# VHH binders against f1rd40r3617to3795, part 27

Target 1, 179 residues: f1rd40r3617to3795
Amino acid sequence: FNISVQSGYEAISQELCVVTCLKDLTSVVDIKTSSRPAMIGSLTDGSTETFWESGDEDKNKTKSITISCVKGINASYVSVHVDNSRDIGNKVTSMIFLCGKAVEDLCRIKQIDLDSRHMGWVTSELPGGDHHVIKIELKGPENTLRVRQVKVLGWKEGESIKIAGQISASVAQQKNCEA
Short names: E, the ipSAE of ESMFold2; O, the ipSAE of OpenDDE; V2, 0.75 times the mean of E and O plus 0.25 times the DockQ between their complexes.

## First folded at step 19 (VHH; framework vhh_8emy_2)

Design u3 (at its last look DockQ between E and O 0.81; V2 from the best seeds 0.00; counts 0 for: pae E 3.1 > 2)
Fold by ESMFold2, look of step 19:
Structure u3 (fold): chain B 179 residues (1-179), chain A 124 residues (1-124)
Amino acid sequence: as target 1 above (179 residues)
Amino acid sequence: QVQLQESGGGLVQPGSSLRLSCAASGFYFDDYAMHWVRQAPGKGPEWVSSISGSGGYTEYATSVKGRFSISRDNPSKTLYLQMNSLRPEDSAVYYCAAERFWGDSVTPSEYDYRGQGTQVTVSS
C-alpha cells in the first residue's frame, strides 16, 4: 500500500468545480425589426455611432426587435442600447422584454421605463428553459425611435469548456464556486 | 395633479382666424405626444391634429389640412392650434389631450389626459 498526501493541494482540491462562462451569441441569432430591416446591421456592429431607426412600416404601431434562436442556443441575457440624449427626436421611453417558444405565445419578463436623458444599456435576464424567441417592444413620444445596439449573452449546446485554461487562470474565482 | 387648460376660443365670422392655447402642468410635457380634438353638438369626439413630444412631427385631419397649424413650446409647457380660414363646420368645443406613446390610442377617447375645452363658433 502506497499513500501520498499533499497538505496544501488537498485543501484546495476539496473545492474542485466547473465554471460555465457566458458567450456573446449575437452573431449566431436571427434578428428582425418591425421596420427598416436594411438597418439591422447597425444593431450588431458593436458601434454606438450607428443606429436602427423605425420607419413607415410600423408607423402608429408598437416598434419591436425580435430575436430567434436555433436549437442549441441558450440565451441568458439580452441587452439593448439606446441614447435619448443624442436621439432627442427618436426617444425610447418604454421597453418590454418578452420571451417564449414562438412569436404567438410570448410572456412578458420585464418592463422598463426610461427617462428622456437615458443613455446606455438596458438588460433583461432571461428565464431558464427552451425559449426560442425574444422580443423587445419599444415605445416613446416620437413618431419614430432609435436603438443603437443589441447584445445576446448565453451558451451554446455542445460547446466545449476550456477547463485547463480557465482553472489555471482563475484559481481565486474557483474558490467561491457553488455550481 | 394633471392640468390641461384651453383658451382662445370665441365667436367669429367665416374666413376668420383664431389661435387656441393649452397650458399644461403636472406631468412631463416633453415626453408626451399632444393632440387637438373637437366635439360638435350631437357628435362623438373628432381628432383634429397631433404633434410629437419633441415637436418635430405633426399630423392633421384631412378636413383641416392646410388651414390649421399645430405647434408646441416645451419650455413653457404650452400647446397651440392656429386656425385659419375658419368654416361653420369647424364649430365645436376644442380639447387638448396628451398621450404618453405616439400612436397608442385608436380613438380620441383613449388619450391619457384631456382638458376642459374651449368653444369655437363660426357663424355668418
Scores: ipSAE 0.394, ipTM 0.758, lowest interface PAE 3.1, mean pLDDT 83
Fold by OpenDDE, look of step 19:
Structure u3 (fold): chain B 179 residues (1-179), chain A 124 residues (1-124)
Amino acid sequence: as target 1 above (179 residues)
Amino acid sequence: QVQLQESGGGLVQPGSSLRLSCAASGFYFDDYAMHWVRQAPGKGPEWVSSISGSGGYTEYATSVKGRFSISRDNPSKTLYLQMNSLRPEDSAVYYCAAERFWGDSVTPSEYDYRGQGTQVTVSS
């Protein structure tokens, strides 16, 4: 997982820079799936070796993962990992990202068609604000599909996400990638 | 440029077998679920069978379950329907159809692509 997300920086002096780095908020959001909720843990365990697989209940429906942010949580990006090269009978070939303040009021923000051999992260930027509801609608040519990981990046209100130091922009970017 | 061409239909006696083929071109065949639909004179289209992109999953209408078998060969981009123990009520034009996303279509008319059909007539 290599997403370099720099939310901003402030130059205090020629030698001192403050860089705002996004945090992994996956552990503090609520995740629901359209089927097989018992497998949700596989989406957030930090391993692409495990997966959520949709159930028979969804065989003739759009599959979905819904992420709900609590108060004080500001999600900036959501990323979904799929591996169509491994999940031959469970491919994801379409992702639609929706978001809003409530489940009943979602707007489509991104639609992506995936290659039948796609392996890796698909990321969508989210609009600013808190209390986001994020829904990922998933489709494919199979009756079931698999998703390996979900990740939410953003920031918590009241917590400092600034890195201060005598660093160059390139070094700051590297630290952001490693954070 | 998308084409689905059915073949293998004909006039047969009750109890006989027939194998339909559908040759696909102009799209990524293995990324689509494939379906057989039939339409008899004076009747609406009837779903017959479906097969997932990889071929790992199949479904059948109750009326044909146990008698028909759907299969696909992705390298040759061909869909098949093996029809055994044919009955007069199986008489219809059989259409091959492609669906990009499994289960996205509620009715057979909503499939993304459809062929011209092949006539199957079962009569003594």
Scores: ipSAE 0.851, ipTM 0.927, lowest interface PAE 0.4, mean pLDDT 91
ESMFold2 (binder alone), look of step 19: mean pLDDT 84; pTM 0.848

Design u4 (at its last look DockQ between E and O 0.71; V2 from the best seeds 0.00; counts 0 for: pae E 3.2 > 2)
Fold by ESMFold2, look of step 19:
Structure u4 (fold): chain B 179 residues (1-179), chain A 124 residues (1-124)
Amino acid sequence: as target 1 above (179 residues)
Amino acid sequence: QVQLQESGGGLVQPGSSLRLSCAASGFYFDDYAMHWVRQAPGKGPEWVSSISGTGGYTEYATSVKGRFSISRDNPSKTLYLQMNSLRPEDSAVYYCAAERFWGDSLTPSEYDYRGQGTQVTVSS
């Protein structure tokens, strides 16, 4: 009855320690924005000097970034970089994170409110389950807003499981190990 | 303690001008979009004008566009409404209001803070 799983937490008759190795999957997900799609490359170029700025397509509407994952891509975290200290006329002071299997049926995960001087990454853990769509709704006191980077962390089906102490470079997470 | 205090109302003749002020305290004024709302006796609240947190963007109700001008002075935490060419139908209690998020609501019942109001009466 003992079954080895890639991401399960489970007591097993043979002592086994597993770790889920998180990888930056940003380059293999599809990203859409509520406006100015020509600026999407600034969200994924690895630079905090470039930005996506909302435009007329979502004027007086909720601004959003939508991330779609193909089969075999399992997102665990989504991170958004904003810089309200530089982007004083384009501040982001609230983010609502949603996820689900399709854009038309998303569940709200959480809302994160930001200080108007916030500079840096804002991260949301995604709940377990088979989610293919992540949406970030963005709000602030200005008619436009800026986001400087987006990252998606997770794992690809079929990747090797790392043992504690053998973590791939970039970003790593460790689940509890039990004997 | 959050406070919004309007002033500058009064009784004036048609065609006159008034300048309303709203003094804000108890919150980070720069981080809020600001609104003017008016309410005549026995009527529901009516949105008049809005201004973004930096003051770089403004919107007006069609009934006041071209006659009213909204502005803000963030160092003094003060919101203004310049009202020109006043008409009898502009008579109302005028309230300032604050909202953390631009564009979430243009309905007066949804704002985060609202002042006590100042009466404007335009009568021949």
Scores: ipSAE 0.327, ipTM 0.704, lowest interface PAE 3.2, mean pLDDT 83
Fold by OpenDDE, look of step 19:
Parts: C-alpha cells; sequence; structure tokens
Structure u4 (fold): chain B 179 residues (1-179), chain A 124 residues (1-124)
C-alpha cells in the first residue's frame, strides 16, 4: 500500500523545505462492522491476504464498516481494499462513503461503482472539519461480501507532521509513514 | 435495452413438473442477483426464489422449499426455475427479476428489472 498524499509544503530556503505529510491513523481509530466483528482485525492487520467477510446477519441488509475517530484525530482520507478477482462469491460492486460528527447524522460524500473484477484500493477524501465518524456502505450481487483492508490517513492535533530538509514530497511521505 | 423473457409456463396437472426459463439481455447478467416472483389473480406479488450473482447462494419461499429449484447459467445469461410436485396454489404468472445488489429490495416490486411473465396453471 502506497498512497502518497501531500498535504502541503513550505519553502524556507533554497536549501531547506518543510513538507507536511499525512499519518496512517488506522491504529488509533475505532472500527466497527455491521456483522462478524470478530473479523475486524483482518481489516487492519496490514495484509491483503486476510479479509472481513460479512455474515448471514447482513444477507438482506446493506453491509457497512464504521470508523470512529477519537478527539484530536483528523482524518483526511479513507481507503478500502477489495479484491473481486479473488473474492468471486463475495464481490463488492458499490461503495458509499459517509461522514459526520455522529453516526445518526452522516452525509454522503462519495459513491463509487466497482468493476466485477476490481482489485485494489478505493479512496475517498474526507471533508475538512470536525468529522468523527466515517461509514462505508457496501453492496454486491452476493449475499455476502469481502473487504481486505481499511486505512485512514490524516493527522493528530499537537503532533508535528512537518519534515524539514532537502527531500522531495514523495520521500518525505515515505519517511513520515515509516516513523 | 434490458430484457428479461420468461418461458416454459403452461397448463399442467397437480403433481407434475415444469421448468421455467428466463433469457436475459442488455445488462451484465452475472453481476446481478436473480429472482423469481409470482402473482396469482387477485393476489399481490409473492417472492418465490432468489439466486446470487455467481449462483453460489440460493433462497426459497417456505411455500416452495423442497419442491422448487432455482439455477442460472451465466454464460448463456439464463435463469431457471425447476418446479416439482406442482399444486393448484402454485398457479400464477411467474416473473423473472434482476437485482443489482443482493437484498437491496424490500419488495418484489423494487427489483431493478422484471420480465413480462409466463403463465403457470396447475389444474386437474
Amino acid sequence: as target 1 above (179 residues)
Amino acid sequence: QVQLQESGGGLVQPGSSLRLSCAASGFYFDDYAMHWVRQAPGKGPEWVSSISGTGGYTEYATSVKGRFSISRDNPSKTLYLQMNSLRPEDSAVYYCAAERFWGDSLTPSEYDYRGQGTQVTVSS
């Protein structure tokens, strides 16, 4: 997984620049699923070889993954990995991204139709502001579906996400993600 | 340009068997869940059976479970309903319907596409 998102940079001098890079916040957010919560760990284990699979509880309902951000966490992007080429009987062909301050007050921010053979990350930018809840609604032609990974990118209040030096934005992003 | 065309209906005696077919065209057949719905005179539409996009999952109404079998052939874009041990109460117009997202529709009338239907009459 390599999403290089440059949030900004400041040129200090010809020899020094400051690049603001987003952090992976996946480990500090709370994730809930509409079914089979025991499999949530597979969504954040860093492997696309594991997955969350919806259960029978959701066979006639929209499946969903809900991400809740704690205070001080500012999510900028949410990314969902699906592999319809491997998950033949569990395809995701529609994703709806919603966000808001509370679960009961969400706004749709993005809707994406996926190819029946789609493999890879689907990313939605999140609007700025105090958005604490992100919900991904998932649909497909099967009674169950699979999601491989979820990632949240953003920044923490009070923490510096600026990297100083003679480095490119891509290198700065890489270093920031490895830190 | 989407079309669902049912066939195979007819007049049969109680206890007999009948196989319905539905020929689909104009959409990506294997990306849709498929359904059979029936409507008898003076009654509302009744869900009969459903099959997932790949055919790996099926459901049946209690009234037909054990007697009817739904199947699909994605390469030929055809949906089937094998009806065994037919009863007079099975008499209805049978419709083939397509649903893009499994379970998205609350009622048979909400399916994305539906055919014109084929008449099945079970009578001695």
Scores: ipSAE 0.798, ipTM 0.901, lowest interface PAE 0.5, mean pLDDT 91
ESMFold2 (binder alone), look of step 19: mean pLDDT 84; pTM 0.852

## First folded at step 20 (VHH; framework vhh_8emy_2)

Design x1 (at its last look DockQ between E and O 0.72; V2 from the best seeds 0.00; counts 0 for: pae E 3.3 > 2)
Fold by ESMFold2, look of step 20:
Structure x1 (fold): chain B 179 residues (1-179), chain A 124 residues (1-124)
Amino acid sequence: as target 1 above (179 residues)
Amino acid sequence: QVQLQESGGGLVQPGSSLRLSCAASGFYFDDYAMHWVRQAPGKGPEWVSSISGSGGYIEYATSVKGRFSISRDNPSKTLYLQMNSLRPEDSAVYYCAAERFWGESLTPSEYDYRGQGTQVTVSS
């Protein structure tokens, strides 16, 4: 129900609209990589001109980025930026997104094949609930590969809930919140 | 639809050179690591050499290091194996193979695609 002032004896009704606004939580999550942990800063510096490049620690193995959320952080989306057009010797042609409570207890939630010219973000929606670890498995035809950025979007307990007007159950008012 | 066709084999003397070619079609060649595998009569397949999708990374079996050279030409979708200083133990059918994801296969029988092979025979 729209909230407007009307003349007469009719009551003004409001319905509580509770929305959760998504925030960039990348700076408050813990990120680990399957190799070259010293390059993790390139994943989170806000630049698609820098990169993490896999190394000898995961040679001939699946490469991965693992994101761990502290208590009270609810990740809703994860996005990964790759640029196969520039990184022709380090292409990523497959991504698998996994989520769960611990590294040893992950479920696959999305698998995406990328063509050899892909440039841009790849995004996975994350299931709600108590999933606290996100893993992205990365594969391609090169012995090493590059990822240029990672972003995590979500909400924090107690900070993402906003209170709007409230009205009776027979009437509804909706507002969207965009950050 | 996927095809790998080897050529360039033959009968040669010890110490000779041969160049094998593998023409690829029906898949995105740049997105696959490529391999040479050989198989002698009565033996299992033996990995020889691998090259990454871009050609920037190369590995060789110890038995062929310094004698064989793998290369690829992505515009023409062709894989090569230059074989120098050939020995009788190099006699085999040589196959090219494709692997979508580098390093996932533990044995040559696990590659995604494999050609029909070309015979190399080294005899005096």
Scores: ipSAE 0.358, ipTM 0.743, lowest interface PAE 3.3, mean pLDDT 83
Fold by OpenDDE, look of step 20:
Structure x1 (fold): chain B 179 residues (1-179), chain A 124 residues (1-124)
Amino acid sequence: as target 1 above (179 residues)
Amino acid sequence: QVQLQESGGGLVQPGSSLRLSCAASGFYFDDYAMHWVRQAPGKGPEWVSSISGSGGYIEYATSVKGRFSISRDNPSKTLYLQMNSLRPEDSAVYYCAAERFWGESLTPSEYDYRGQGTQVTVSS
């Protein structure tokens, strides 16, 4: 899991490192946005210096990012990076995570209110399943909002999953000494 | 407790200016878009102007564009409406309203919070 993050990296790293064998699946999922699709690349470029900014198309609507997983991909976590301290005129103050098998049938799995100065990653665990559509609904007090990064962590079918908690302290220490 | 208190209304002559204020308390003012809405006797609520949380984005109704100016001071939690070149048709009760999420409300009656209003009467 190699990303360039300026703020909130330590927090997300600690949270996401709970499962050591999860892979970054961001590059193999399909991402759509409610507006300005040309900026989607900024969500997955591994940099918090770039961003997706919603367009005029969504000025009076809820903004959204939709992630579609392909067959054989099992998403376990989705994480969204927001920096309200930098994006003063584009703040995100509400984030709703929805998940389902199809875009037409999504269930709310997490809702969070963000502080006006929130900097960092917001992560939602995803329910198990073969195919996931993940939708993030975004709201704020501005006509536009910004999202810096999106990450999807999970596993591919046929691959083994190893949980970090299964590693004894002694083994961890040994590995550190050998590094 | 959320409170929006309008002030600055009054009786003025056509062509004159008036400045309305709205003092907000009880909520995170900076995280809300703010709006002015007016209602004349016998008419429904009319949207006048909106300003985003940061103040970076502003909209006006066509009827007041070029004459009215909306602004906000987030540190003092105050919303303003500078009304210039007032006309008799501008006579109404003016309400300050707060909206948590920009554009979520379809009508002025759907805003999250609203004040008691201040009367503006433009008459010769």
Scores: ipSAE 0.805, ipTM 0.897, lowest interface PAE 0.5, mean pLDDT 91
ESMFold2 (binder alone), look of step 20: mean pLDDT 85; pTM 0.855

Design x2 (at its last look DockQ between E and O 0.77; V2 from the best seeds 0.70)
Fold by OpenDDE, look of step 20:
Structure x2 (fold): chain B 179 residues (1-179), chain A 124 residues (1-124)
Amino acid sequence: as target 1 above (179 residues)
Amino acid sequence: QVQLQESGGGLVQPGSSLRLSCAASGFYFDDYAMHWVRQAPGKGPEWVSSISGSGGYTEYATSVKGRFSISRDNPSKTLYLQMNSLRPEDSAVYYCAAERFWGDSMTPSEYDYRGQGTQVTVSS
């Protein structure tokens, strides 16, 4: 079945009832993988039925997905979809999120262990700014692993993402959790 | 606590077969790649064979390929090594080892867990 990540909302001011609506920026970022680049299209096709599977090139190495943002793009969140319940011979049990201005200078911003039956999105918040390089390092107990989708949420320079509404911060937070 | 307990070793003649077992406890067996490593007297540890968490992928050292077979039973948390056509040079202490992430270790000594070993001696 197909699972998608909805646009995220962030409450800026409860008093003014202003919410920030993030955009899906996945189509405007550059994605590279540690192996089998021909399968990269599966990471962004909007379907959890397709996947990227690592190859022999990185059999005995940490697998990785690298996302490069172009100028004017401000990435706020990166989400990775994994389905260990289906990918029993290709499980991901560890994810490390790194971020920086260049691939040679990345900082670890999140580390998470995944359950052997994990199915769903893993999300990391990103530091502010443009020209982000995001690297996701992936490990598991198999020689290969699978990732179903990658999604980047943020905003473009020059676009207003503030929405005025009569919603409370708690309601906005709930919508974010449901996305 | 984590435990790996090898068994099945012994003294056998060249050309014979032997089956080693490794009973695992204290960790999520299915989420670890498993390995056999051996060490002969006066020699360093030698990688023998590996099997992925699900058991769907296996690898063998050139020296044992075609003669040894690694397998695992995840429900019983047991690792096996079927050794056929044994040779005197196969004589060593055989260790069962667990690795959380496939390929993360560069040497056999870097595996996350390892047993006490079982002695295999091949001699006429």
Scores: ipSAE 0.851, ipTM 0.923, lowest interface PAE 0.4, mean pLDDT 91
Fold by ESMFold2, look of step 20:
Structure x2 (fold): chain B 179 residues (1-179), chain A 124 residues (1-124)
Amino acid sequence: as target 1 above (179 residues)
Amino acid sequence: QVQLQESGGGLVQPGSSLRLSCAASGFYFDDYAMHWVRQAPGKGPEWVSSISGSGGYTEYATSVKGRFSISRDNPSKTLYLQMNSLRPEDSAVYYCAAERFWGDSMTPSEYDYRGQGTQVTVSS
């Protein structure tokens, strides 16, 4: 931003630090699943006692959850909750996180293997840039699988809090950012 | 070290039954879908049956449906194939195979692990 590097003898005295407040954006993103879209409410209801379970329409295909963001919504993290200890017949043992500008042009950003006792959140940090679509591909040894929650953290354009000062990766001020 | 070891094959008459076993070691058995595959002389591998990691879902090739039954016992890490009403065309080497992700493989040659097999011969 205001930092200009022209020669090795100059130090730029003007620094701009931007503190971005991460918010739960789950209620403002669009979520689709590869099967049983009527169960999507279980992914976003804030309960790990409910679940989305994949259905017969994708039984021999990769299962997926696709999250779409409109302009002005910047997702920074996506988290997925699974419980293989309870969901013995619906285990998820692999997640691949992808993102991109459109569902037709996604790049893999993370792959995570889970064991048969995994219970909890699996989180992927999203790379910077203009990403509109996040996809989670899910696989396991069962013909169907379950996911109990998803969560998207990020920021909305125009809700940044600026702090003038030296740029530092270790300094941040948390604010309640409002729409 | 991953090992799949089949047993229970033999020479039997048409109409007989056999029960094959596959003992697994060296991997987390519960986390894998399991398959039976057979191969007759001069032919490629032929998928016979599959069972999900938990054992709750099974599939069969049309040629064996109603005659064969796949099962697994996860505590003992053992896969089974009960073969009833055996016919001469069932003669083959039978081997078990493991697949980490249900539905990932299109052909038996793509499975993650497989054993050396056990011979089943159906003849008078």
Scores: ipSAE 0.503, ipTM 0.798, lowest interface PAE 2.0, mean pLDDT 84
ESMFold2 (binder alone), look of step 20: mean pLDDT 84; pTM 0.847

Design x3 (at its last fold request DockQ between E and O 0.80; V2 from the best seeds 0.76)
Fold by OpenDDE, fold request of step 22:
Structure x3 (fold): chain B 179 residues (1-179), chain A 124 residues (1-124)
Amino acid sequence: as target 1 above (179 residues)
Amino acid sequence: QVQLQESGGGLVQPGSSLRLSCAASGFYFDDYAMHWVRQAPGKGPEWVSSISGSGGYTEYATSVKGRFSISRDNPSKTLYLQMNSLRPEDSAVYYCAAERFWGDSLTPSDYDYRGQGTQVTVSS
């Protein structure tokens, strides 16, 4: 489990620090795909052994995964897991992350080229502000592509994300990943 | 330093066969979809066939389906087009082209890379 999530914390004293702990919000967001919606469950089942594979209807189009956050949900990071080493006929070699308040008005926040043998998580930090739509555009050299998992990390309004304690940055990061 | 070099064209009679080759260099060949496009005199470019990066998926124009076969050898970075049952209307300059992302190009002229072409003439 390799998500490059950076935790922010504030030192209150030598013996006490406040660590920001993000939550896994994947189960409370709405996920849509550009094709084969019946396979969406594979994106969030917690297993990299299953996958979403784009359909024939997308063979000549940009493939996409769209995440919509409900009110009160604040997404901070989105992570996408791909395995080009296994999915040789379904490789993802480009990811574009977009976000905004509405599907009709998204802005590009990150573009990543992936190695032909890339295996693992690709993570994008989301900008602060009032955004609730995240779109990942996917491209590759094949007519279809595969994505293994999608994960959304953030916080719910009204819930404390501050953890008191004296912990190292590495431990804090681990806790964020497991939260 | 990207290069696509077509070969195998020539003058043949109707009903005969030709095998075109395209030698690629200067880029990661197996990370690109490959295409054959042809252009006859006085006509615009016509898409002929496509093959995905891994070679696991192929497509053909209706005009050549059942007669032409596209294939690739990624280790040698070579694209092939087996042309059987050739017809006079197949006469054209045949171009090899590379596309980084499948389906990203709107027209054959939008492909990322293209060779100089090889002439195929079918005549009795």
Scores: ipSAE 0.883, ipTM 0.944, lowest interface PAE 0.4, mean pLDDT 91
Fold by ESMFold2, fold request of step 22:
Structure x3 (fold): chain B 179 residues (1-179), chain A 124 residues (1-124)
Amino acid sequence: as target 1 above (179 residues)
Amino acid sequence: QVQLQESGGGLVQPGSSLRLSCAASGFYFDDYAMHWVRQAPGKGPEWVSSISGSGGYTEYATSVKGRFSISRDNPSKTLYLQMNSLRPEDSAVYYCAAERFWGDSLTPSDYDYRGQGTQVTVSS
């Protein structure tokens, strides 16, 4: 929301700023994969030495990781760790990030192309609003592919929100994080 | 720009062997799955074999399994098809093709790049 304040000679509009401390929400979201669900633990164990590898359930089909958030969980970023330099037979060269209220109502928010040298995190900012499902579609030149980690950053409803703002002088955003 | 150039075709007798080559340029070869497709007169394109970008996974059409071997040499950007025990029904124009994403194409006509082809004729 926006709040307008009228003053002396000029109207001053104070824009509401929402400051939210981002937290790692990965352990509180539901994660599903298009294949080999027994390997999902490798996506969330905090290690880039383990991996999920796609399997026969999605052979010759688009591979995907689907993240579902319960009420009160607000995902702001999703990150996917891929290492094509190690996973030469399981490379990921395309990621499409989608989100929406349900799996049948997803909108593409980002597409990223990767090459054989990519090693590290690929991050998508999620649009604000009422989304409960995030999907990452994965493709590459190999019959199977690997993802080494997934992280979800965001905030839980009811966490500290500090409102600060003013026009023309400065806009202040304060992140409420534990010291 | 992308170029795929096949070579190694010819006229041979049944039971002979041939090795086809496909020289690639204009794209990062390692990041593409590669395919061999053949087309006989009056027929649509027929998938023959595929190899993953790294070369670690291969597939073959039932009609050629056990007789043909696909391989690639990524440093030289070259795809190969070793064809053994050739039969008259193997006669066709053979094309190499490239596909950025394994399994994306529904038919051989959907591949991202395709060469001009090399003729293989198996007869007496």
Scores: ipSAE 0.602, ipTM 0.844, lowest interface PAE 1.4, mean pLDDT 84
ESMFold2, look of step 20: ipSAE 0.575; ipTM 0.830
ESMFold2 (binder alone), look of step 20: mean pLDDT 85; pTM 0.861
OpenDDE, look of step 20: ipSAE 0.847; ipTM 0.921
ESMFold2, look of step 21: ipSAE 0.567; ipTM 0.831
ESMFold2 (binder alone), look of step 21: mean pLDDT 86; pTM 0.864
OpenDDE, look of step 21: ipSAE 0.839; ipTM 0.918
ESMFold2, fold request of step 22: ipSAE 0.000, 0.459; ipTM 0.131, 0.783
ESMFold2 (binder alone), fold request of step 22: mean pLDDT 86, 86, 86; pTM 0.871, 0.868, 0.868
OpenDDE, fold request of step 22: ipSAE 0.880, 0.879; ipTM 0.943, 0.942

